# Designs tried in a protein design chat: VHH binders against Large ribosomal subunit protein uL22 (rpl22). Part 1

No score or structure here was measured in a lab: all are predicted.

Target 1, 185 residues: Large ribosomal subunit protein uL22 (rpl22), of Caldivirga maquilingensis (a8mbl4)
Amino acid sequence: MRYWSIRDEDVIDLVKRRYNVTISADQIAKARGFEFRISWKKAIETARAIRFLTIKQAEDYMEKVKDLKAPIPIKEFTRKQAHHNVPWDGWPVAKWPVKVADSFLQVLRNLESNASYRGLNIDNTVIVHASASRGMRIRNYMPRALGRATPWFQDTVNIELVAVELPAELVPKKFSWARVLKAIK
Below, numbering starts at 1 at the first letter of every chain, in headers, positions and changes, except where a header shows other numbers; antibody chains aren't numbered by Kabat.
ipSAE, averaged over its two directions, is called F for ESMFold2-Fast, E for ESMFold2 and O for OpenDDE. V2 adds 0.75 times the mean of E and O to 0.25 times the DockQ between the complexes of E and O.
[cut] stands for letters that were removed.
Atom coordinates printed by the task and the answers are left out, and those that the model quotes come from them; centres of patches stay.

## First folded at step 1 (VHH)

Design a1 (framework vhh_5c3l_4)
Fold by ESMFold2-Fast, scan of step 1:
Structure a1 (fold): chain B 185 residues (1-185), chain A 124 residues (1-124)
Amino acid sequence: as target 1 above (185 residues)
Amino acid sequence: QVQLQESGGGLVQPGGSLRLSCAASGFTFSDYAMSWVRQAPGKGLEVVSDISGSGDSTTYADSVKGRFTISRDNAKNTLYLQMNSLKPEDTAVYYCAKDLYEYSSGWDEPFDYRGPGTQVTVSS
């Protein structure tokens, strides 16, 4: 469905509880993306990792993840193993966090644009809500390599981000990329 | 943690039969399509068969159509491959594989995780 997972009044309440600051609805920026074909588990971990970062910090984090090689959970034969018929370096699952990071980066860039349009100071705009929820299950067909199409279902993920402008003194200035990367792995 | 463990491989004579099993854990088994993938000595990976989460839809590679049957028992979190009329060309390590949530650029692979494999040898 197209409903937001959080209301403006809930955002205002959260900011008051966490930062002891009263904001109005015109200081709230939102962005969402639908039906990303990514792992829901890794998406919720990524959402947790970016909560309470500035938009710029979250964008930097996603860009760094896109340049990292994820741990491979599958014991796969390398190119050096003779007779590997599928010629991929870095099995598709090795790029799992990268694909998730790319999806979040798309939504973050929309969030930045929306915040700028509303006149918010991007350097002081902090993500106060980040969620990843299961989207529609899409019926797909097996690759042509099998000689026939067979229906199978692929899960999708919806991403929602909400950010607010805070006084500069409350804005995070430093954080550890190592801790954030641990959450997405 | 997703875990897949194959069993049932072994040595069999041409024309014989084997039944492979794959025990799955760490995910909601009935929500994912599953595949059997093999790699023969001197050959690359081949997707042999797949089955939808419900078990209602199946597909087979041309090399095994009419000889192999894929099935699943969602109550037991187990995937099966019944292999009949085995040929020396079927000699391979057979892997159980879980459906892939996302598409890799330039590759249409149906799985994001596979087990350690079980050896099937067809020889006199």
Scores: ipSAE 0.000, ipTM 0.089, lowest interface PAE 19.3, mean pLDDT 72

Design a10 (framework vhh_5c3l_4)
Fold by ESMFold2-Fast, scan of step 1:
Structure a10 (fold): chain B 185 residues (1-185), chain A 122 residues (1-122)
Amino acid sequence: as target 1 above (185 residues)
Amino acid sequence: QVQLQESGGGLVQPGGSLRLSCAASGFTFEDYAMSWVRQAPGKGLEVVSDISWSGGTTTYADSVKGRFTISRDNAKNTLYLQMNSLKPEDTAVYYCAKGDSYGYDFEEMDYRGPGTQVTVSS
């Protein structure tokens, strides 16, 4: 399925509920990417982590994840955090999914470009919807005895991002772990 | 306006203890990592301890590990440093520093207070 997972009217309703602001469809920017060869579970968690950040904050966050300087909170039940340099206590688990972060950064750059094309102020444009869904399985082949090919499948992930321009007073001024953790409830 | 105000410094004998406090205002204290940094006479700044926004993750410089304990009270917007088994080498001005918003790059200071003098002398 290659239809959008959220409608413009649902975006407008979400913004009204969360920010008490009425927006029009011309303040909405969208971007999506298809068939990324990444972990679906880590992509879902990354999508949750960037919700309600500005495009610029999310881009910087993904760059930091790629540099192993900032983790993504993962909702996995496991032993207590063993490593230091985690900015929160205990659960959720911290991970540094470099390939996932790179894929999200590609879609975020497209989102920024689309928002600029629509005339939106990027500094005031906030991600209100982020989704990762299972994409098409890619059939590959490997050689076997007697010249026969054996099929195998590679799972892929589709990423959808939707952002809206908000009044400056409602826009998060800086990245905050409390906001990231609140978004992944 | 961001404000950080340290207190609790003073003169102590080697082996003594002090508890430093930092009162923070003008920003959302619970959203930021905090650090204690010090500057000894004639030396550069040294980050002695860091604490995550929630207080769950702490780090310490090798020079103070096992002797100092960093903590925070987010309800009171206050950062603490408990200093035990003080040595002459701990003599410095101690600064409370606001970390970056990721709570991860603890070596970078966004803002620091005016400092409090700690002198360890026989």
Scores: ipSAE 0.000, ipTM 0.149, lowest interface PAE 14.3, mean pLDDT 77

Design a11 (framework vhh_5c3l_4)
Fold by ESMFold2-Fast, scan of step 1:
Structure a11 (fold): chain B 185 residues (1-185), chain A 124 residues (1-124)
Amino acid sequence: as target 1 above (185 residues)
Amino acid sequence: QVQLQESGGGLVQPGGSLRLSCAASGLTFSSYGMSWVRQAPGKGLEVVSDINPSGDSTTYADSVKGRFTISRDNAKNTLYLQMNSLKPEDTAVYYCARGPDEYNWFDTSGYDYRGPGTQVTVSS
């Protein structure tokens, strides 16, 4: 699709601001998936959780979420606490969105393939943009036929991921809950 | 820039079949949901069928369910409407319309972007 949620120039600017590194467009890899039938709120939180992880770290994280072995932090206040073992104390709330994780994993695998095709070193390729936007929903804008009780498409979510190759010294060496929690701020 | 061109309309007897086509150009066809909209003589616009960008999700007006099938070929930038068991009440001008962009699903202005239409007449 032509209209990405972030331009290459904005990616380059973000990398300069965050890492103090100048990159060119040929170091950028992108992938997106459309019309996943998943929760938009949980998808937004999942996108936040994987930002600034390497592609491999994000893939491993999503695999663990699918296995109910790692949670996604959700910005939500609640008086009920999950009975699962949570790797952080207190807020935010922990969730295990299996269908969301599977959808992100599909897009991540495509991102890995695209980065590899562009000649990027996958071990040094970091996700710098991750977004979940509402997908196509038919609005009742034009008059619809009489007798159509629910003419609406199901809510869907589009996922966009953008990654860049960075110098090895700037790449996160290990997955860290502190990094994930910082991203939710 | 964006152009939609319908074809395949004509005169057909009740119980007959027609296949409508819509050739799209000047847009990223696979990024948009598409619709078939019709206007019968003396009536308002009626949304007949909708299809999502990937082509795996469709909806139909109750008046055409089980008789019409919408489909798309993203490689050829073409939208189709297979019309079976046609009835006199299906007589209308049929328009190909661009649906909402998947990144702007709340934007309903896409229905205003239509082709010139193709006439379907069902009569004895």
Scores: ipSAE 0.000, ipTM 0.106, lowest interface PAE 16.3, mean pLDDT 76

Design a12 (framework vhh_5c3l_4)
Fold by ESMFold2-Fast, scan of step 1:
Structure a12 (fold): chain B 185 residues (1-185), chain A 123 residues (1-123)
Amino acid sequence: as target 1 above (185 residues)
Amino acid sequence: QVQLQESGGGLVQPGGSLRLSCAASGFTFSDSYMSWVRQAPGKGLEVVSDISSDSSYTTYADSVKGRFTISRDNAKNTLYLQMNSLKPEDTAVYYCAKEYDLWTGESYGMDVRGPGTQVTVSS
């Protein structure tokens, strides 16, 4: 994709509406990654979960998901998890998308690097936009016995993250794991 | 070419044991979350066990907990399932799966799984 999913002017407007502060484009950091071979549905929920966290909080959250110490709440998105033939809420790992978390962590590391390069205070830099969009479908071959293969398409996901530096008093000081943990049984 | 090939299934009496193997090729096995998934006739897919890329985390379905053990050998690109104290209800085709969608019970796009190996538990 040539274009970002959100314009700088829309970011500035969002920050003014949510935080009552005026920022310039110089206070905006961006990062994106392309063609991750991950679930688009899981990526959308991961993007929702990290919005309005600091870069450091989001990185810590993704590391904990990768270590299977924190779930991502997904019940609201699909409702398929409520059906008896779907392995929903059967164990915590059903809500812990390790590969998705690793993909987001890669983009978050780039975001941190870009914010640092722009002179932003990472401790006060908050993710205000997180987007997961469909990427290019990659043709693969599903294995069959004796080296035979059936063509199939792997869906890919593009991840876009946008963060801004806020005054310290408006920055979330602690991420509550209790809210996230309530999502698992 | 991405390939998953299961082996080790067969006929066993209740209380017996089997060890399933899955040989993986065509992708970076050591970076992949892996699962054992089964399907009995007339039933949906059931994830029986999961293992993280470095084996630091494993999970088991309540139906198999304490009886099955999942493991992997990243040097050999192989996934294993040790099945003890087998019951008639464990009768199913067992699939090795790469990055199966555990949230919806569906492939997120096209999850890679092998052709399966039949496990039959009967007298």
Scores: ipSAE 0.000, ipTM 0.121, lowest interface PAE 15.1, mean pLDDT 72

Design a2 (framework vhh_5c3l_4)
Fold by ESMFold2-Fast, scan of step 1:
Formats: structure tokens, sequence, C-alpha cells
Structure a2 (fold): chain B 185 residues (1-185), chain A 121 residues (1-121)
């Protein structure tokens, strides 16, 4: 197992500085996922966008991103067609946000489960640390026209989320979806 | 190491059904999109369906939409394809693939050895 990117002491200190509240380690919930095949740049933007949201707000945001995927004409894709030219005349951002959102939603669901197991009130549990770091770089092979494989390197991303239960009066009640979406796009 | 093993193929009559399974190991299954890809005799690879990490997002080729259902069980590291109302044109080797068609990277990262599906009278 690798170490967490943030220590409990650092989480406690951050909460004290930002919210002027002293918490104990038993009010901290954590979740992480490894080797997601997503854009690191978009994952960093997503991590920034969900910091200081409640778990529920972050989950709703990820579901909204998934709902906002660009329509793609249903076309028959083959390897040769993909290599010659991408026939779909759409914006690649639509594909990557869905994958990124789904990856973060998976980790958020685990975070919610972990927080619930610890007896934390999910409605009052706020994400205070969200990190997207480079994972293992995977070597892949794509077929060529003459039947030989060409190496293609695929970056992966590790996602790490830390949340704490706060007094209800300090929990964010509303945020702008437009601001959050602009941070991603 | 990435390992993908398909099963459930066979010979069926037109209008019949088959369920394909893919056992995955050697990677964090729950962290990847998964796909089913097929290759009919004398034709290129066709992406049949893909599914997001949670199963909340799925896509299907027009040729199979409404007849095939992709699903996954992350606890069992298993991918499924339920194939209903099979047609002779569905005859192909079906491959389980790690990943999805990515606009920039192309098709799957890795695929299994495949399972033969033959639809004929």
Amino acid sequence: as target 1 above (185 residues)
Amino acid sequence: QVQLQESGGGLVQPGGSLRLSCAASGFTFSSYYMSWVRQAPGKGLEVVSDISTSGGYTTYADSVKGRFTISRDNAKNTLYLQMNSLKPEDTAVYYCAKGEYDFWSGYEDYRGPGTQVTVSS
C-alpha cells in the first residue's frame, strides 16, 4: 500500500484554519482509486472543482457532468476507420468528462460508504482534500495497416479524496453549477 | 499482468439468445471502462458496446441496440453481454476489451482471445 498524500494532522490543521473548528481523526473519512484511464489534466480540474463541496454536492455534480455529454451519432467504428480518420465530428471533451466524472463518482461512492460506516452525517460531510496524481503508465499496442502492432503509451490517474464532518452551520448550502462546469471545460 | 478470458459462445438458431462472460484479472477492473468488440469473417473489428466503471453509462452499436445488454459485476471482476434476438449477421468472434473507444487513443487497450458466436439454421 502507498501512503496517503495528506496526513490526518494536516487535515485537522486545514479544517482549523479554514473553518475555525477543531476536529478529531474519527471525523475523517477517506477513499481512493487507482489507475483510472482518464485525462490527468481534466482529473486535476475535477479535483479542484469538488474541493469544499459536500459528498452529496460532489456526487450530484459528477452525475450532472455525465448528463451533459455531447450527443454522438451512432456510427460503426472499426480499428481501420479509427486509424484512417475519426468519422465522428464531435468534441472530444464530451467523452473525457464522462469518463472522468464516472471515475470520481466511483471514489465518491466509496467515500460515502466509508463515512457512513464511521457514523458520520453525510449531509454535513465536506471534501477537504481532493487529489489526482499520475498512476502507472501502461504500454499498449495498436494494430497497423500491415498487421503489426505499434506501441501506444497510456497514462493513468490515481484519485484520492478526504472528507470531514462539520457542524451543520458551516456546511456549504449552495454553489454555482456554471462555475463548476466552467472549471472542467 | 492483464488477463481477459471470454466464455459463453456457441451455435444458436436465429432468434435465439446467448450470454457472454469475461473474467478479468491483473488490473483494477472497477477503475476501467470495458468493451465488447467483435470480428465477423472477412471483416474488421466492430465495437459492439462499452460500459463505464460504475455501469451508469453504456453505449451500443446501432446494429445491436435494443437486442444486446452490457453489464458488469465489479465484486466478481466480470463483464457480461446478454445477446437476444440473434441474427445471422451477429456471427463473429466476440472479444472482451479493457477500455473503450477513446477519441484520441482509438480502441481498446487489451482484449482477450475471444469466443465464437455462430448464428445459423
Scores: ipSAE 0.000, ipTM 0.096, lowest interface PAE 19.0, mean pLDDT 73

Design a3 (framework vhh_5c3l_4)
Fold by ESMFold2-Fast, scan of step 1:
Structure a3 (fold): chain B 185 residues (1-185), chain A 124 residues (1-124)
Amino acid sequence: as target 1 above (185 residues)
Amino acid sequence: QVQLQESGGGLVQPGGSLRLSCAASGFTFDDYGMSWVRQAPGKGLEVVSDINSGGGSTTYADSVKGRFTISRDNAKNTLYLQMNSLKPEDTAVYYCARDTYYDSSGYLEYFDYRGPGTQVTVSS
């Protein structure tokens, strides 16, 4: 039995605290995906980057990451950045996690479908919860001399997204790097 | 449908000033860095100045450093180039361009779209 990492009551409370708006459970859309074969650390950073964007903005962002046109801000000091066009000044470092972005895009497309099915206005639907958690480890084997296999483990990641429809005046009309970077500070 | 439209070019005497504007539409303006590039008569394309998506980081060609200032207004989807102390060698068609990042092979491509350009002529 898999539980959602956040309850509807907690979503409603979050929206009240952040936006001073009361919503009902009928205004909540959810989507999750399981056992993606991606980096957990990069998935955590990607989840953080898309919080409080609209579904459409997050989808476009992930498509741009896949096309190497937009980076994800990563909290990391162990690497100097290559010469490239970076949307923000200084720290954090910029990375382009293509496989992670593709996995998030799959879950975002499901989120959009679920929101549409519930009758929500997609243009006014904002992601208020995004999480990446460790999934089941997949045990693999590499063939060795003498017919023996060496076990190795592939970590998997579960992605969980929750979005709510807000009044149009509270919804960001365009993507903003400032909003993305607020989660880092 | 990406559109970039420059304005503000014209004829000016040496030592004069001009302010170029570029109106952007058809994409999320604050997702991209922007550049001003120019082409003088009989010369190749020169990248004059670059600005990141947030406006906090700028670069300039040595030929214009200290005289030109690039800026952007993300609320208006507009890029600007303030040109001071203009010289005859600044005579060129000036283009607004949208920046891009590394491809999967690591090759840099500074812009993928360019406007039709605006003529700047510095002559006494």
Scores: ipSAE 0.000, ipTM 0.139, lowest interface PAE 14.1, mean pLDDT 79

Design a4 (framework vhh_5c3l_4)
Fold by ESMFold2-Fast, scan of step 1:
Structure a4 (fold): chain B 185 residues (1-185), chain A 123 residues (1-123)
Amino acid sequence: as target 1 above (185 residues)
Amino acid sequence: QVQLQESGGGLVQPGGSLRLSCAASGFTFSNYDMSWVRQAPGKGLEVVSDISSGGDYTTYADSVKGRFTISRDNAKNTLYLQMNSLKPEDTAVYYCAKEGIEVAGTDWYFDLRGPGTQVTVSS
């Protein structure tokens, strides 16, 4: 089922309780993405991290996560010692943050587009609801010894974001770069 | 219960200096990034400076770069703002703010400020 996890009435009530401001449904923008092939636990953490940021602040956060985890081409071609013992391969850890950030960035860009279409001031539009829920599991196969295929299931995640336009005086004016660098280092 | 208490404000002449302090309690101070935020009369909130939980990373608004220095003492649960070469434009109420996300269900970092401390720069 494709119902929103939160109703407009619930969003309006949340904004009243948190910001002491009455808004109408016309000030609400929403976006969803389905069946991203990412870690559900990391998606929950990411959703919590972007709540109550502006759309622009959340987009900047996601882009920096992607940027700082990207390989540096110059260092890839730096010569090192003749022998290199087999190190722990950081592949799953390094790839998971980037995939999660990319998935959220896709939904955030749709949210920005939807907010703009509704005539909202993007600079004053704050994310008040961010949710990551389990989606459909995708069945895949991994080869085993002797050519056998073993089924494995890739979990998928659905992302749901809701943002509202607030009076300028209630909007965060700056996001902390210190927090971004610490979180993805 | 998160509590933040600012102090150190006052009246100062242009070119003078002040040091603001923020005493934090009710949370593990060393786990959170901290910010100084100000609001001039009739204007919106401006983030002045941020500092990482370990104190190894800082940022500053363009309006205060080279004049203000943020620092913290995790052993004393205290945040500081050293303000030098003060200008009339720096006149504002200054608040300290905890990194947003979750104390007693609040998620907005500006909600975690105390009453603020008034800084007035006038001749």
Scores: ipSAE 0.000, ipTM 0.111, lowest interface PAE 16.6, mean pLDDT 71

Design a5 (framework vhh_5c3l_4)
Fold by ESMFold2-Fast, scan of step 1:
Structure a5 (fold): chain B 185 residues (1-185), chain A 123 residues (1-123)
Amino acid sequence: as target 1 above (185 residues)
Amino acid sequence: QVQLQESGGGLVQPGGSLRLSCAASGFAFSEYWMSWVRQAPGKGLEVVSDISPSGGSTTYADSVKGRFTISRDNAKNTLYLQMNSLKPEDTAVYYCATGLDDYGDYVTPFDYRGPGTQVTVSS
């Protein structure tokens, strides 16, 4: 069994320190996803960006990240940065972490479902813990140029989200898109 | 098993049009940036165009900008390339490919590619 990166008692202590509110374990909702084929560093930045947003605010943020889809400029023909053996001239790559946003959105939707099942008010449910950790390394076979398959290994990422219901007066009603975009850019 | 299968290539006269299709299976097509890349005889690979997972963002190589249009149908797992005002210089094998999920510390030494479809532009 895989362990959660944070215990309920630690969540309760964090909420007491940050919001000066005592909660019970019944007010805690959790969700996680495993083995996403995404950049770990980008996932860490995304996790940092959504901490202390409501579930709904985080979902809206992920949808907006997907909609931004700002590609990096096409370079004059050059080797692709992420390939170490095969040159790939002029490959355009997304600037914004669209696939990372999709992965977090999947976990956020599970979190919302779990919070609703527990009877929490989603409008007042705030993400107090978000983490991305390295998952299982997966061996894959992919077509190489000219149809030849070769093995490769892909790092995967596990995403853990923990949210708690807070009194309405403590729930963030504004957040800084500039702060959030700077964190994920 | 990941599969990409291109179709729609053929012989056309300069100034003509072709529409290429790529049928994708074995992966979450709607979550990947998709690209068209080409290889002319005796030359290296050239990235022609790419398209975001939702289709809301596209880029084009300067050599094809204004003449080619990339699109996708996520319900059908299909990628398209509409090629207009074709030139002899567009003669190449065209491949459907996936780009990187993200850049930075992501380790993806190979991109998914199909077997290719031949486009020949000559009078």
Scores: ipSAE 0.000, ipTM 0.103, lowest interface PAE 16.3, mean pLDDT 72

Design a6 (framework vhh_5c3l_4; at its last look DockQ between E and O 0.01; V2 from the best seeds 0.00; counts 0 for: pae E 18.0 > 2, placed apart)
Fold by ESMFold2, look of step 2:
Structure a6 (fold): chain B 185 residues (1-185), chain A 123 residues (1-123)
Amino acid sequence: as target 1 above (185 residues)
Amino acid sequence: QVQLQESGGGLVQPGGSLRLSCAASGFTFSTYAMSWVRQAPGKGLEVVSDIDSGGGSTTYADSVKGRFTISRDNAKNTLYLQMNSLKPEDTAVYYCAKSPEWLLYDEGSFDYRGPGTQVTVSS
């Protein structure tokens, strides 16, 4: 069986430490997705980019990534990567990981549903934990031009998102590239 | 400076054929997987086909299997898409995209893409 990597008590302590606000477990919403066949490196970068956004801001951001209208800044795994024309200053490495964004959207939708079921104000619900970990390996077969399939193992990615309802004064009012970039700098 | 330039688009009648080309420069073409993606009017992006760095492994969207063939010439730094039996629903802007080898089978993730070439299939 799988267990959550972060406990409610740890989330409450994190929020107290970071925001100087005491919350109850009732203000926490969590969602996970398992065994996504996506790039682990891109998933780590994507998780970093959505941390500390509201659920709605993250959903809108990932939709724009899927539409190639917004990039994900790349902090780690930058070797051999081209510099790009990006909508921000000073950080030229970015990607448009459409499949990863779609995977995160699935988990974000579940997170929103879980938060709504708990009666949280979605507009004030902020992602405080976002992680991408390697899952179990899956045997796959590579298509070949000669009609034979070659077996190989493909790593999978597990995504965990945790969001909390915060007092409105602590919630980012709108999406900002500066906020996204602080998570990578 | 990575540069990808698509060409070969145009107006063609249903059932016709086109061959798209993508000239690549500013990176070591032979070490990267490549993709063709398309965007129909008012639609999202669809990954049409992928090819690994050596040309030995390819994948195709279900909508184009059996009609389209991706290929590459690493000596000429050029990616190709042969499109046969074209249908009106193939009308789109077609983009050439560079991907890391490890993303070959991971739909929709790209390091860079070109400006695209228009393909219009109409009587």
Scores: ipSAE 0.000, ipTM 0.120, lowest interface PAE 18.0, mean pLDDT 78
Fold by ESMFold2-Fast, scan of step 1:
Structure a6 (fold): chain B 185 residues (1-185), chain A 123 residues (1-123)
Amino acid sequence: as target 1 above (185 residues)
Amino acid sequence: QVQLQESGGGLVQPGGSLRLSCAASGFTFSTYAMSWVRQAPGKGLEVVSDIDSGGGSTTYADSVKGRFTISRDNAKNTLYLQMNSLKPEDTAVYYCAKSPEWLLYDEGSFDYRGPGTQVTVSS
């Protein structure tokens, strides 16, 4: 498909507004993944959490989530949220969404490969767009009386990531929980 | 448990070079960010340089930019600091420090440090 959730000209405009830098389309790298069998709600929160991190920082963060060492913060707060060991208090966090983190990591690795192929400096390449959208519903079958198959449907999620190379002085060199929380507010 | 052992310090003339090494054991070295921190006589701790778990991202204090290079060898569980164009103001005890996290971060601190190695820059 020829459809992306964001156009190159919109990416260029976003970078100009946020960083006061003019980039060209050849400094943009993109990657998509389709039909992941993961929670859409958790995927949305994960997409928010990785925005404006470098590709490498986002990859490392996802690996840490897979290792059950880092949570994903939730934008919406409810009084029944679980408590986890984090540098902040009072901010709600998702339980370790291992399957979601694995799915994002697959797309991030493709994004890194695409950025390298385009000649971008990976250390200075920042994720400026991350989205999770509803994918196709997958029809499956469950055995029932006398071996009959009963159809059921599984929701899927599509992940889309866009990154750009920025001047080194504008690139976050250190991970910051405060920066992650600010990005999802 | 966690052990960090620095080596390579000593007395050097201004403009000289030294390479510090830190041997790490008791934890999965490749998983954690590492730092070099120093303490000059009568001063507080200064973070000189840090490096993420994979070695792809590094930062340096303004006082050492262009002169010092941090690196790591995860296969050897060893952290390095190459110090060039040394100045008398670089005289300090240098500590190898382990981050509680795998990635560099601004609010970060170290949870363990080694016993330190003395670097003295004088004529």
Scores: ipSAE 0.000, ipTM 0.251, lowest interface PAE 10.4, mean pLDDT 79
Fold by OpenDDE, look of step 2:
Structure a6 (fold): chain B 185 residues (1-185), chain A 123 residues (1-123)
Amino acid sequence: as target 1 above (185 residues)
Amino acid sequence: QVQLQESGGGLVQPGGSLRLSCAASGFTFSTYAMSWVRQAPGKGLEVVSDIDSGGGSTTYADSVKGRFTISRDNAKNTLYLQMNSLKPEDTAVYYCAKSPEWLLYDEGSFDYRGPGTQVTVSS
């Protein structure tokens, strides 16, 4: 059995610390997807980038990434990464991980459905937890000369999203790159 | 320094149309969400419409839904408001407003706004 990386109690505490609002478990929606054949590093960066966005904002963001219209800022895994022209100032390291964005979009849509099912106002539902963990490794081998084989493994990624309905006055009504950058710091 | 300058306002008959523009400078325009707000005589500031930094998401006040359309051109650092089917109740000074990184739904929660452009809807 696979468990959530965060408990409802922890979500409530997180919301209290960040927003100074007390929520109940009924205000929480969750979604996760498993075994996506995507880059774990890029998935982590993407998870950070969508944190504290509304579900709709995150969906729109991922759509734009898929269309190569918006990049994901790369904060942690910047080794040997090229600098690009980006829509923000101060941090030029970015990627356009289309497959990762597609995977997140699938999970986001599921999250939206779950939120709706729970009776939450989708417009006021904000992602407060986003996690990308390593899944099963797909073991492939490349044939070599002399009967040898070289491992060519592919990692998979599990995506976990948790969102909460917040009071309207605390919900970010507008998407901002500044907000995204703040979230990854 | 941040500068916003509205244009396109004027006098129009009920049912008419106007298109407002806002020229932005002094900041990375594409990084921030933008808003149109208005102030009618004797009334407070009202948020008319919002648009996210990328232009993919928009919101409207109930009073203007279906009539107004907000858009932006990040390459030109310009914000637009297409106003159709104008009503006398739309008479106000319209302001282009820059959003902060964090926006609370309090009236007037904008970092910067332009000097405004007058829109008058009258027979």
Scores: ipSAE 0.005, ipTM 0.237, lowest interface PAE 10.8, mean pLDDT 89
ESMFold2 (binder alone), look of step 2: mean pLDDT 83; pTM 0.846

